# Designs tried in a protein design chat: VH-VL binders against CheF taxis protein family member MJ1615. Part 10

Target 1, 255 residues: CheF taxis protein family member MJ1615, of Methanocaldococcus jannaschii (q59010)
Amino acid sequence: MIDKSSEIARFSGKGILITPKTLEKPLLKWEKLEIILYKDKIVFEFVDKTIEVGVEDIEDVGAELPKKVIDIAKSTLEDITYHSSIIIKSKEFGNVMVGFAPETSIYGKAPIDNFLRKLFYILLNKKEVKILYNAGENSENTKWENGFLTFIKKRIKDGLVTKIEYRLVVEILDNEDSKIYDIFSNIKDVEIEEKDVDGEIEPVLKILQVKDGKDIISYLYTKDKKVRLFILRYMVILLDYKYIGILRYLQETVE

## First folded at step 4 (VH-VL; framework fv_acimtamig)

Design b82 (from a3 with light chain S31D)
Fold by ESMFold2-Fast, scan of step 4:
Structure b82 (fold): chain C 255 residues (1-255), chain A 123 residues (1-123), chain B 106 residues (1-106)
Amino acid sequence: as target 1 above (255 residues)
Amino acid sequence: QVQLVQSGAEVKKPGESLKVSCKASGYTFTSYYMHWVRQAPGQGLEWMGIINPSGGSTSYAQKFQGRVTMTRDTSTSTVYMELSSLRSEDTAVYYCARGWTEYSYDLYYFDYWGQGTLVTVSS
Amino acid sequence: SYVLTQPSSVSVAPGQTATISCGGHNIGSKDVHWYQQRPGQSPVLVIYDDSERPSGIPERFSGSNSGNTATLTISGTQAMDEADYYCQVWDSYTYVFGGGTKLTVL
């Protein structure tokens, strides 16, 4: 078995393994780091060590760093304007964080964005969800539909360059036919609401979109608390930072 | 009750080495970092360095790099500070002081101090 | 290297409010700690994290920190408050102390 045969994405930059012991040191140093994403694991290659983590042991992505770490990072990483983190479940230290940042400020943004999009693809693709599509106050739709999170290819033009992005959608299986609901485009607002899901009161994502001048309200539910968290992280990190308040609410529920 | 008890006063000659001890009691020794801070007569406080008693890792102020060594003995809950190549300007009271916790990222202050060790360097 | 500036001395009459300043570039973004040192004694932590009091420290001690100046305030000053006062921050992997302020209560 060749690791490269299953490689999904690769990122080169700077990073640090953050544990309780690391944060208590007087010195915090960012090291050269290569991150390799596979379908079943993520590998962190530092100069002097390699850390391998199963996808099931990823607890969070793009988590807020403690104030002291942010202060230390500002003094250490004057040349780095973008950073992210992955929280992993460690057998030795419990939950630990791998912080990482681009090698360069401007050119590093695109590699990180591409890496994170592929990471969310691994974390969210084919995950089971329930959806109430277009079920606002003036709608008669009261039936939850079973579906799966999936991604569609979108070709975007950025100046003279054309790039391909994978965008999160909900796929509904309807008696051998499939339907796609794009509820993550043209978002005006997102909130968490308690709603009846098959006889149980559950927290659901309420997503308000504006399409062709019309308001579309959809509700999205999943039983998997990590999938709920990863959906919110996807929205905050890759779509819009204004959803941070919602993410904090769900983090308290998951943790 | 937390106590930090330091070794007694020392008189040294230029070029000699100094070793001061600080014995901790009243808390879990390996859960807090220990610092060394000195004060020359009539002058202010000057930070020298830090040691993690758990793993023994250290970090020193640039001014003392190459001359200072900090160690600990977990069996006696004691930290040590050695300063070599002594000069007359090393005459000072040397304090150990407790800081940072094993599981707290926000404690960059000194909550308990030893009584101080007066070191006089003269020919 | 980061520098903290304190006045060398402050004088106050018994019962009056003493104010000791600690100046530093953008010090309001840092956590400031204050120590009291009486003659011949070890320093004692009187304020940590800008405005918090350790157990056993009287309510007349308070602190603030904003912009380029942190302040230690001692209300109803007593003779026993006569001491040197030091501010302290953590910056760039090191611990920085101010030069100290001698408080006299006449």
Scores: ipSAE 0.000, ipTM 0.391, lowest interface PAE 19.8, mean pLDDT 78

Design b83 (from a3 with light chain S31Y)
Fold by ESMFold2-Fast, scan of step 4:
Structure b83 (fold): chain C 255 residues (1-255), chain A 123 residues (1-123), chain B 106 residues (1-106)
Amino acid sequence: as target 1 above (255 residues)
Amino acid sequence: QVQLVQSGAEVKKPGESLKVSCKASGYTFTSYYMHWVRQAPGQGLEWMGIINPSGGSTSYAQKFQGRVTMTRDTSTSTVYMELSSLRSEDTAVYYCARGWTEYSYDLYYFDYWGQGTLVTVSS
Amino acid sequence: SYVLTQPSSVSVAPGQTATISCGGHNIGSKYVHWYQQRPGQSPVLVIYDDSERPSGIPERFSGSNSGNTATLTISGTQAMDEADYYCQVWDSYTYVFGGGTKLTVL
C-alpha cells in the first residue's frame, strides 16, 4: 500500500512492545517484525498489527537492551546479549524494541548499524544549531554562529584500510558558500555545561578535540533538547565514543 | 591462551609520575575493553578506568580524573596507565583486566587479569 | 555514589556451606559478579551475571541476586577455597566493588 520508493531503510528481526507491564512478566515472547524507515515516520510491522511512530514523536534511540529485558529474555533465549538491538522510545507506545534476529545477528552489527546511520540522518540532518568554535580558555571568541547539522563524506583510515564514511558536521551558511566545522572527530572529551547563549543561560555541549597536538574546545547549542540527546546517541552508538564523560549525562538526565 | 603481562615493580617519590604497561596476547586485542584496577596493601579493589583499544576511547573514575591517562599501542597489543602527582596513598598493586565488549554496559565483568605491578610511593 | 556492603569475614568448617552476602540498594536490578583472590595472587572470576560459572570453576560455587542482597554460596567448602571474595556491579558508568570478605576454613 505504501510506495516503496519512499522507503529509506528496512530491518527484519524479532521485537516486542515494551511497557512497564511487559517488564513485570517472567517470560518475554519475541515476535517477527519488520522496521521500515520513511522520511517522516518509522513503521513496525508485526504479523498481527502495525505500529507507526512519527519522527517528531521519537523521544530516544538506543542500540542495547536494558538489563531487566535481558534478564527476562535469558529465561527463554540464550546469549541474546551478544546481538545488536534497535530501541525506539515514543510517548504513546513506550519503548518499541527490536531484539536480535538470529539470521541477521549471525552476520554481525552491519545491518543494524546501516539502519541506524539512516535513522540518525533523518533525526539530525538540517537541524538548527548555534556554535562557538575554538572558544577555549583565554579565547576572545564570544559570538555564536548560526548553522545546521549535516553529513559529509570523509575518508577514514582504519588500520591499513581507507574507507569513506558519512560523518556529522556543523555547516554555517555564508550567502553563496558554506563553511564546515568538524567538531565530531578526534574527540578527547564531551561535557554538558551551562553557558550564555544570546542572553539566556542554556545547557550546551562542550566538545574537546585534539588536532595536530593542540586542544580545540567548541560549544554547541540546540534549541530542541531532543537533538542534543540524538547527537549524544549518535556519538556513542556509531562513533564508538563509549565510557566518556557524556555517558554519565545520558544516564542521569534521560532516566 | 590469553595472557596479560605487566611491567615490573616501581619505587617512586611523591610528586613523580607512574607509567605501567600491560601487554596482551592470545586473543584479538581490539575486540575487548581493558580496565585498570588497583589495590592498596591490605585493602580492597578499586576501579580506576577503562580503555577501548579499538577506538582509544577512555573513561576514568572521578577520584582519578585529571591525574590518570590511559593509552594503547595496537601494533604491540599493549595498554598503558599513567598516574601523575603521586602521593603515599597511591602505594598499591596496579592490575590490568580484560572486559567483554559483546555485553551491554551493566553486564561488564573482568574475565582475565594481569599479574599486577607493585608501586611503592615514599619519601 | 553506589556502595556494596560485604561482611569482613566468614568462617566455616571443611565440608560445610559458606555464604557470602553483598548488599546494595536495589542490587537485584543489576548484574553481580564475584572474584576470588588468594594471598599474593591476582583476582579470579568465579561467578558472572549473578549465577553463571566460568569454565574451570567447580560446581560448588553458585550465586543468586534478588532485592537488596546478592549471595555467593560455596557448598562442601574445601581448604583451597580460603581467600578474599569481592562482589562487583556496574552503576552509573562506573564499576563498584564491595569491601571484600575473608573466608576462613577452619
Scores: ipSAE 0.000, ipTM 0.416, lowest interface PAE 15.4, mean pLDDT 79

Design b84 (from a3 with light chain S31N)
Fold by ESMFold2-Fast, scan of step 4:
Structure b84 (fold): chain C 255 residues (1-255), chain A 123 residues (1-123), chain B 106 residues (1-106)
Amino acid sequence: as target 1 above (255 residues)
Amino acid sequence: QVQLVQSGAEVKKPGESLKVSCKASGYTFTSYYMHWVRQAPGQGLEWMGIINPSGGSTSYAQKFQGRVTMTRDTSTSTVYMELSSLRSEDTAVYYCARGWTEYSYDLYYFDYWGQGTLVTVSS
Amino acid sequence: SYVLTQPSSVSVAPGQTATISCGGHNIGSKNVHWYQQRPGQSPVLVIYDDSERPSGIPERFSGSNSGNTATLTISGTQAMDEADYYCQVWDSYTYVFGGGTKLTVL
């Protein structure tokens, strides 16, 4: 049976709701938290309250908690090594942050990453984009292609087992056929640049890949600024591109 | 050529403690989690806990919390499972089993298993 | 606590297809792994991540997972496939096994 209300993913661990009032306290109390992801909503179950928001009200996904929160949290919990955040719309406070961390350190960041893979699928799958693929300085390619973001199943052989990764790609639908551009692997650099997109100057992602000694420069446009932000967060959190200039900048300026 | 070789069968009395070893070879010892899973005679598989050989951190199933301790020795590529306050219902075959530790991959299945250690607890 | 339900036994004639079910609430949202255990032997991983086969496992073994039921399918079943089969998932920082299914090939 297809159950329209069935959960897609669940995170069990510790968490805290961060509002302007919370940051005025000298000590932060972490409490038991379950995060339940559905196709169209996310639910945060704390011990004494439940917060439910639509996916469209998710504003950001953080690679880590702000330094001020970490500093206050360390005074009450001695072993928070791995943590993440989700920012949601609140009628009372505007944007509020839900910080969360695994119940145990043994699994490291894996419980967070496993939950966030499903979350990014919901946030990015089927989002419309325009791409200018392999358009470096000596390229004659000036035609933007219309497509959408999707995830493909990538098989990586490792000894006895074949590891499965779901990787973000750009899919171009040309009538009944499709073409895939993988612009999110082997990344050397990412920056934001102003570029002519079908007659209008727009900010676009400029992605530099290096594969087999060749530089590939591609430009990606999204009309929705949140989709661009979610792509950058996906790259930092799940692809470990935290050493790239723009991505490191975003991590440092989380508030 | 991954191999997990466990210590030999043991007979214990109620109230005693048990320490089983599992020696790993054929791979980088600190790159994979090690689990302990037991099986009572004629019964199913029961997960006991996990150890990260790199840092030595552990997590135990609630049923065994307070009675089980897992440790490792990186110089000999060996993990140990100690179970205290033994009862007759602790009679079982105890297995070590390898899990994955890479963040980009599923960590939650067991690809190689030791041969098992039969532990009999009787008065 | 999360519970996985398997039939206690399944019987099939040689050459026929055996199907072993593993029931759990919303199990289709989890990754299911399957182990084969022959009498007196250690468990052997035969399927991981719902449907993937480790190197050395025959192509006649396959898996699926949807809704509330995961399934291990063994086509062209042989006498050597006679064993106990266990499904397994990760849930809330623990590893949950099904009760096991004894496959008899007669």
Scores: ipSAE 0.253, ipTM 0.692, lowest interface PAE 5.6, mean pLDDT 85

Design b88 (from a3 with light chain E52D)
Fold by ESMFold2-Fast, scan of step 4:
Structure b88 (fold): chain C 255 residues (1-255), chain A 123 residues (1-123), chain B 106 residues (1-106)
Amino acid sequence: as target 1 above (255 residues)
Amino acid sequence: QVQLVQSGAEVKKPGESLKVSCKASGYTFTSYYMHWVRQAPGQGLEWMGIINPSGGSTSYAQKFQGRVTMTRDTSTSTVYMELSSLRSEDTAVYYCARGWTEYSYDLYYFDYWGQGTLVTVSS
Amino acid sequence: SYVLTQPSSVSVAPGQTATISCGGHNIGSKSVHWYQQRPGQSPVLVIYDDSDRPSGIPERFSGSNSGNTATLTISGTQAMDEADYYCQVWDSYTYVFGGGTKLTVL
């Protein structure tokens, strides 16, 4: 067996490694960085060091760097108009942040977003969920359905070409019939609520959509709390949904 | 209908400068990137650079850095490509081509092309 | 510096299937786009995002991309398909083209 692990995505730019020690005694330095994403791991190649972690050790994905890191980059004349971060688990320092920014601002945030779309695919695709679809006030729907997170290719016509957008959805497989619930589009609000999930009280995502002029309320449960975090990060970073409840939850879950 | 109309053919001497125009119509000029791609006789396509008509920001291929300048005029929906210190190797058809500016991991392609401008660099 | 490799020429009989390869290191992790260029004409986008067709491009054009090779497939090849074909990817803030493949239908 000589099969090589396939490379899923690559980001080339500049980056910085942030540990509790570097924040305490700031020796922060921006260097050339290449991030290589595989199905089971992520590799950060700096000029003088390589950091490799399993996907399970990715703790968070951030839209913004801390102000102190941004200020240091600007003081070194680095162009970090667009930036992002990935937090990984370290045995010695706990959570360690890798900040990164593209070589040029010409493409805006697109190089970052393109990398993060593939990262979120790895973090979310085929993750198990339970869903209570369209279960609002006076609804008789109390049956949780088992399913998986997946991505569908959405086509939007624009002249001679079709704009391609991959959308997160919930797929249910029930008695060999597949069914798709699109609960991440036309969102009016999202919050965390405690709800009875098969006899146990659990935190769930409560998603309010407006479809065809009607409110649709759905509840989404994930056993892995990191999957819930990644769903919310995906919504904020790539779908631009910045509801107060989401932002409050995201701030509370980052330690 | 989207159209990109380029200026006419040019004959230049080595050491001179070239300036080609590309006038866009049929869409919102500031909503799409514009690229310049050239093709030497009998050869393949070579990307030269990109301009964002909205802000005027540019990025150039390393091979042309220091010799190429891209600009735009939003009032006439026109982009310009200026190439200096011409050599005989710069003889080529120069194309402008439209690219996407919306955030998406799959929109790094050229959907519409100008008709091309033949530039001959010789004594 | 990222390089895309295409065969210089491909020949097929009318009505048969033509395949044009585009080789690149881990190209399956990138989005591949294909352009058709007839003599004296501008390039025309025929496939984008590995496998999607622009409006007006015949159904007989299709694409795939996995591992180290992307492929443009033209089923029921016709004389009007004679042209140069270029694959293209984005890599490290640059747009990279293959060297082009001349398709002959005889």
Scores: ipSAE 0.012, ipTM 0.585, lowest interface PAE 8.0, mean pLDDT 84

Design b89 (from a3 with light chain S51T)
Fold by ESMFold2-Fast, scan of step 4:
Structure b89 (fold): chain C 255 residues (1-255), chain A 123 residues (1-123), chain B 106 residues (1-106)
Amino acid sequence: as target 1 above (255 residues)
Amino acid sequence: QVQLVQSGAEVKKPGESLKVSCKASGYTFTSYYMHWVRQAPGQGLEWMGIINPSGGSTSYAQKFQGRVTMTRDTSTSTVYMELSSLRSEDTAVYYCARGWTEYSYDLYYFDYWGQGTLVTVSS
Amino acid sequence: SYVLTQPSSVSVAPGQTATISCGGHNIGSKSVHWYQQRPGQSPVLVIYDDTERPSGIPERFSGSNSGNTATLTISGTQAMDEADYYCQVWDSYTYVFGGGTKLTVL
């Protein structure tokens, strides 16, 4: 259940506000931070200021923190063994990066990953896409299908309990039926490629999967360039797909 | 089969220290967190802290910070909870309870509990 | 600091449905877990992640969580269900328990 102004997720820990101006400040430090996610907005509550932006103004998730910022944590004995970042377009500050880390490293990545699962849900759920499923190098399948991104609930039994995972998929609505394309499981490679999308050359996400020894190549187009970035960040952070080509692409996009 | 077996009941005087043990069996000791939860007579459950038996890292509830110490011995699959500067209000049943570790989901619950150790603090 | 509120007691006749509430600010955004504690015994996990039952817990136990209230529901309540019930969430690196509800089956 989601109400427009109801809280979806909260991250409590320490954070640091990063702008070109604050990077030059000698007293820049990690401080107490609450991040509150709503359906339509995200709020960063520092001790002396609150930054609020609409989710449409989130520019990136999981970008690398500057070395200077990591060094500050080390010199002030702040534990940031596990950390992440969110880049926002702020009305007050322009483009800024918020670095954040849990109060303690005892839970590993879990506090960050649990918050980011909710954030990626907000950023990706119901976003419009075009897909060319199982096309390969063969041009016989050249018809793009219109659909949207959604998350499906997968149940995995583990001892006494059942673990629940929400996995990103592509849903196509065709008359009264829907069909699901799972293109984010069993991935061997991901690339950005220029391809003809309904008469226009566009960058698309090329995903190579291997299922039952068979190669499946699919292409995914997103009208919003940020949606493609968020898909790649989701794959790297939550699915642990660390392909060098994607990482280089992400680094070039943030700089 | 998972079992958590705790040390026996204790009677302590104010100002003394308490050390309770919890011996785990039936699973890989270092693959799950261990928690300590106490319950004063006729009262509810109160979380005291957590230890990761893999590496021995700890985190304590603010109320107990500075008074509680949690340790483990991997050779005997045993976790210890020591509470110092005891007061009469520390009279309680102390439980060890198993939690999830090295798992990237919001699984912050206790699936198995020890039988409890009654500690009475009185002069 | 986060606080969970439960009624101190609930009474139900055998075979009837018992409902135990757990109130907390925006608790619907958290995962709620429920424990049963019979007199003189250790707590037992009966519901985790709002709605899920551990192996061995009867189907008559169910849970829900939305808005500011999570609920434990016991259908066809039996004498053996008489116990204290505690809800629990994780908040700000701590584990928070409700005050507990004594279920009496008359």
Scores: ipSAE 0.288, ipTM 0.713, lowest interface PAE 5.3, mean pLDDT 86

Design b90 (from a3 with light chain Y93F)
Fold by ESMFold2-Fast, scan of step 4:
Structure b90 (fold): chain C 255 residues (1-255), chain A 123 residues (1-123), chain B 106 residues (1-106)
Amino acid sequence: as target 1 above (255 residues)
Amino acid sequence: QVQLVQSGAEVKKPGESLKVSCKASGYTFTSYYMHWVRQAPGQGLEWMGIINPSGGSTSYAQKFQGRVTMTRDTSTSTVYMELSSLRSEDTAVYYCARGWTEYSYDLYYFDYWGQGTLVTVSS
Amino acid sequence: SYVLTQPSSVSVAPGQTATISCGGHNIGSKSVHWYQQRPGQSPVLVIYDDSERPSGIPERFSGSNSGNTATLTISGTQAMDEADYYCQVWDSFTYVFGGGTKLTVL
């Protein structure tokens, strides 16, 4: 049902719909906002309006706003809410800036962190990819493997405390055996490179990892260009990988 | 003490609709999600869906989408599950079960269960 | 759709160790929860998050989860442990149960 899909989570926060009219104002003010995250859509419930965005109509997450908007926001928004905010770009409604109070749950997770993890799960889980794992210069590996993106639960022990971390990985489904390629941890560099993918030259993600003192180079292809964009945003926002290659691609491709 | 008390057994004919209730007590009703899980004779446990008692939002298993409806009444701390277009294959014990509410990836389990409601669908 | 596979039955003598497996593709990357259902009763959570035991569950119950198999272990099995056991995971916005294993103690 279009109007009644699977609800994943509900968040209370503050938001600003960024429109040409909004940019004419001398002051930006946060509006009360309920964010309802569904498997197939996001609903932004403001006091005076409701905006519904299908997942397929999400164009970007975490894009940098124009300097003028940033300057206005910094001068008028509450520091705490501003520093706990993210921008979501939709095809129809443009940019929605959403902010959360830095309220810690009993599990030590800020609302914005949990919102973003669920959002990226929806944007990336089960998306088809092709991977060329450990295929650096002079490698004999030239065969792309078909797979999909998924998230796996990792328990990280830190002394007496166990932290739960969900990590993006590439899963290859095989009739006899299955493989998980973890190419998003211990990253040393990321860049976009033109490479032959099954007979066609395509832009691919080139990911350099360091595992036990060894350099591992892998290439990741996504047919859907938005999936590549969401992977890069995920790396910057949730994994804090701010390598020059990622930042350059994001600036050149989405601006 | 947490308790989930369900409505009594029902006998239905194919094509009819079923509505089962689950009354919660011993905790803050709106602070925990409620799930419905059924068990057909000779089969295992089958998840049907979830409701957030606070906002009333729902999510249903694909198999039941379009045939199941979950609602709640916060004034009576009661959750309802309605299943339409009943078939003989819907003969089962239907359970309500309390579950995850915190925004944590670890809380995808059912800690308290109702006593179950036996529903027999036969002609 | 994600599928969990359990043996239909396991038999053990009183005082021996019972092991019940739960097979799933890369299940080691998921949180596995286990429920005990005695005849005519509602399910009871006996293990959550692979290996954690709820308050009131005997120490003889333990769990593990690695690779493609999660395991529920009952040491010093007693007649009162005779029941059906179900494993459960969350995958892709749904809750998946295994088919259940009947544990017979005799």
Scores: ipSAE 0.000, ipTM 0.444, lowest interface PAE 15.2, mean pLDDT 81

Design b91 (from a3 with light chain T94S)
Fold by ESMFold2-Fast, scan of step 4:
Structure b91 (fold): chain C 255 residues (1-255), chain A 123 residues (1-123), chain B 106 residues (1-106)
Amino acid sequence: as target 1 above (255 residues)
Amino acid sequence: QVQLVQSGAEVKKPGESLKVSCKASGYTFTSYYMHWVRQAPGQGLEWMGIINPSGGSTSYAQKFQGRVTMTRDTSTSTVYMELSSLRSEDTAVYYCARGWTEYSYDLYYFDYWGQGTLVTVSS
Amino acid sequence: SYVLTQPSSVSVAPGQTATISCGGHNIGSKSVHWYQQRPGQSPVLVIYDDSERPSGIPERFSGSNSGNTATLTISGTQAMDEADYYCQVWDSYSYVFGGGTKLTVL
């Protein structure tokens, strides 16, 4: 029933379906799960059921799995060293969490990283944002620019190898020319604060970068608060920016 | 060997400000969080807040919000905790303690502690 | 806010097993860490992640955590184990300590 030829990516491994009810059940266990990513939806194919959700019903990515769920894997000798979670919106049960650990954990972190990179691409690509670039307290820049989140191909030389990374950036379209703001590299700190966005006080992402020894402060606004959540999860999980401001915000807003 | 060395004992009057230092050595200073925890005489441990020495971002316990400020100096591998508007109830031993920067929130614990700084607030 | 409950004191004879409880709503779903504080000294981590021992902590120390109660167990209790013991969890980006238990070996 699934058109496999139109899929973006497919991942096999172990998964666990978590609801308030199942978390308390004695038969809760990790089981075979295949996750299929499409441009506009995600399919969770368990042995006895298939769950299909649109991207608009994805509520969170990378939240901590409950300790009980991790302990179950330890007690049944399942290898979940590299795992993640997806929270989906259920009409009947509210938010439902799916824990997932790729079967190919023998390859280290690569399978889970690949899964998460493709997932964040689906969740963040072409989302509308407003940016106030290089606008610290001593800056006179007060003009917000309208743009989109996008991913660009970067070639990074690391010793003897050249790695290809797909990096999140902000793209501004101006009279057929595109302008790219890279605000997700060389980050020194991240905070969420209230700021005036075109006449209204809104929560914005404040990013402090250091480029050529100079501090650059930029503010990023998203109308959809889930896009802000996905950006923060992306920064923590794939860019390894685990700043206190991010972690506190994630705890306060997704609990 | 990991070592956290704090500044010496202080005697303060109500309304004054306190600033305690904690100098870290034996590890990469910017790779671990630093916490401040206090203990009033004969009482239990009370968490005050956390600082990321890398970027300087902080998070404070609700009780101390507005009165506490945490900062760091990466050139000397030192963190500071400043508490303003002191009251007699702020008499305590103040500890700095190192914490992990892992993604799993439920594994956050304190592996190394400073020797403590006794602060007495009296009139 | 989240509250951890410990008995204020526990007394045990030398060589016997001491058990110190730490109560919290659904604490079995959290990771519990335990600290030992001898008089006039800084706290020392003795158990992390419910049951793991840091290097240098004797095998006599063990921990468990299920349901609404976490437990620190000290077998073959010695005079040197006299101290205050604190349990700790993380909740809502706050670090929550129990009230502490004074262990007397007598």
Scores: ipSAE 0.000, ipTM 0.414, lowest interface PAE 15.1, mean pLDDT 84

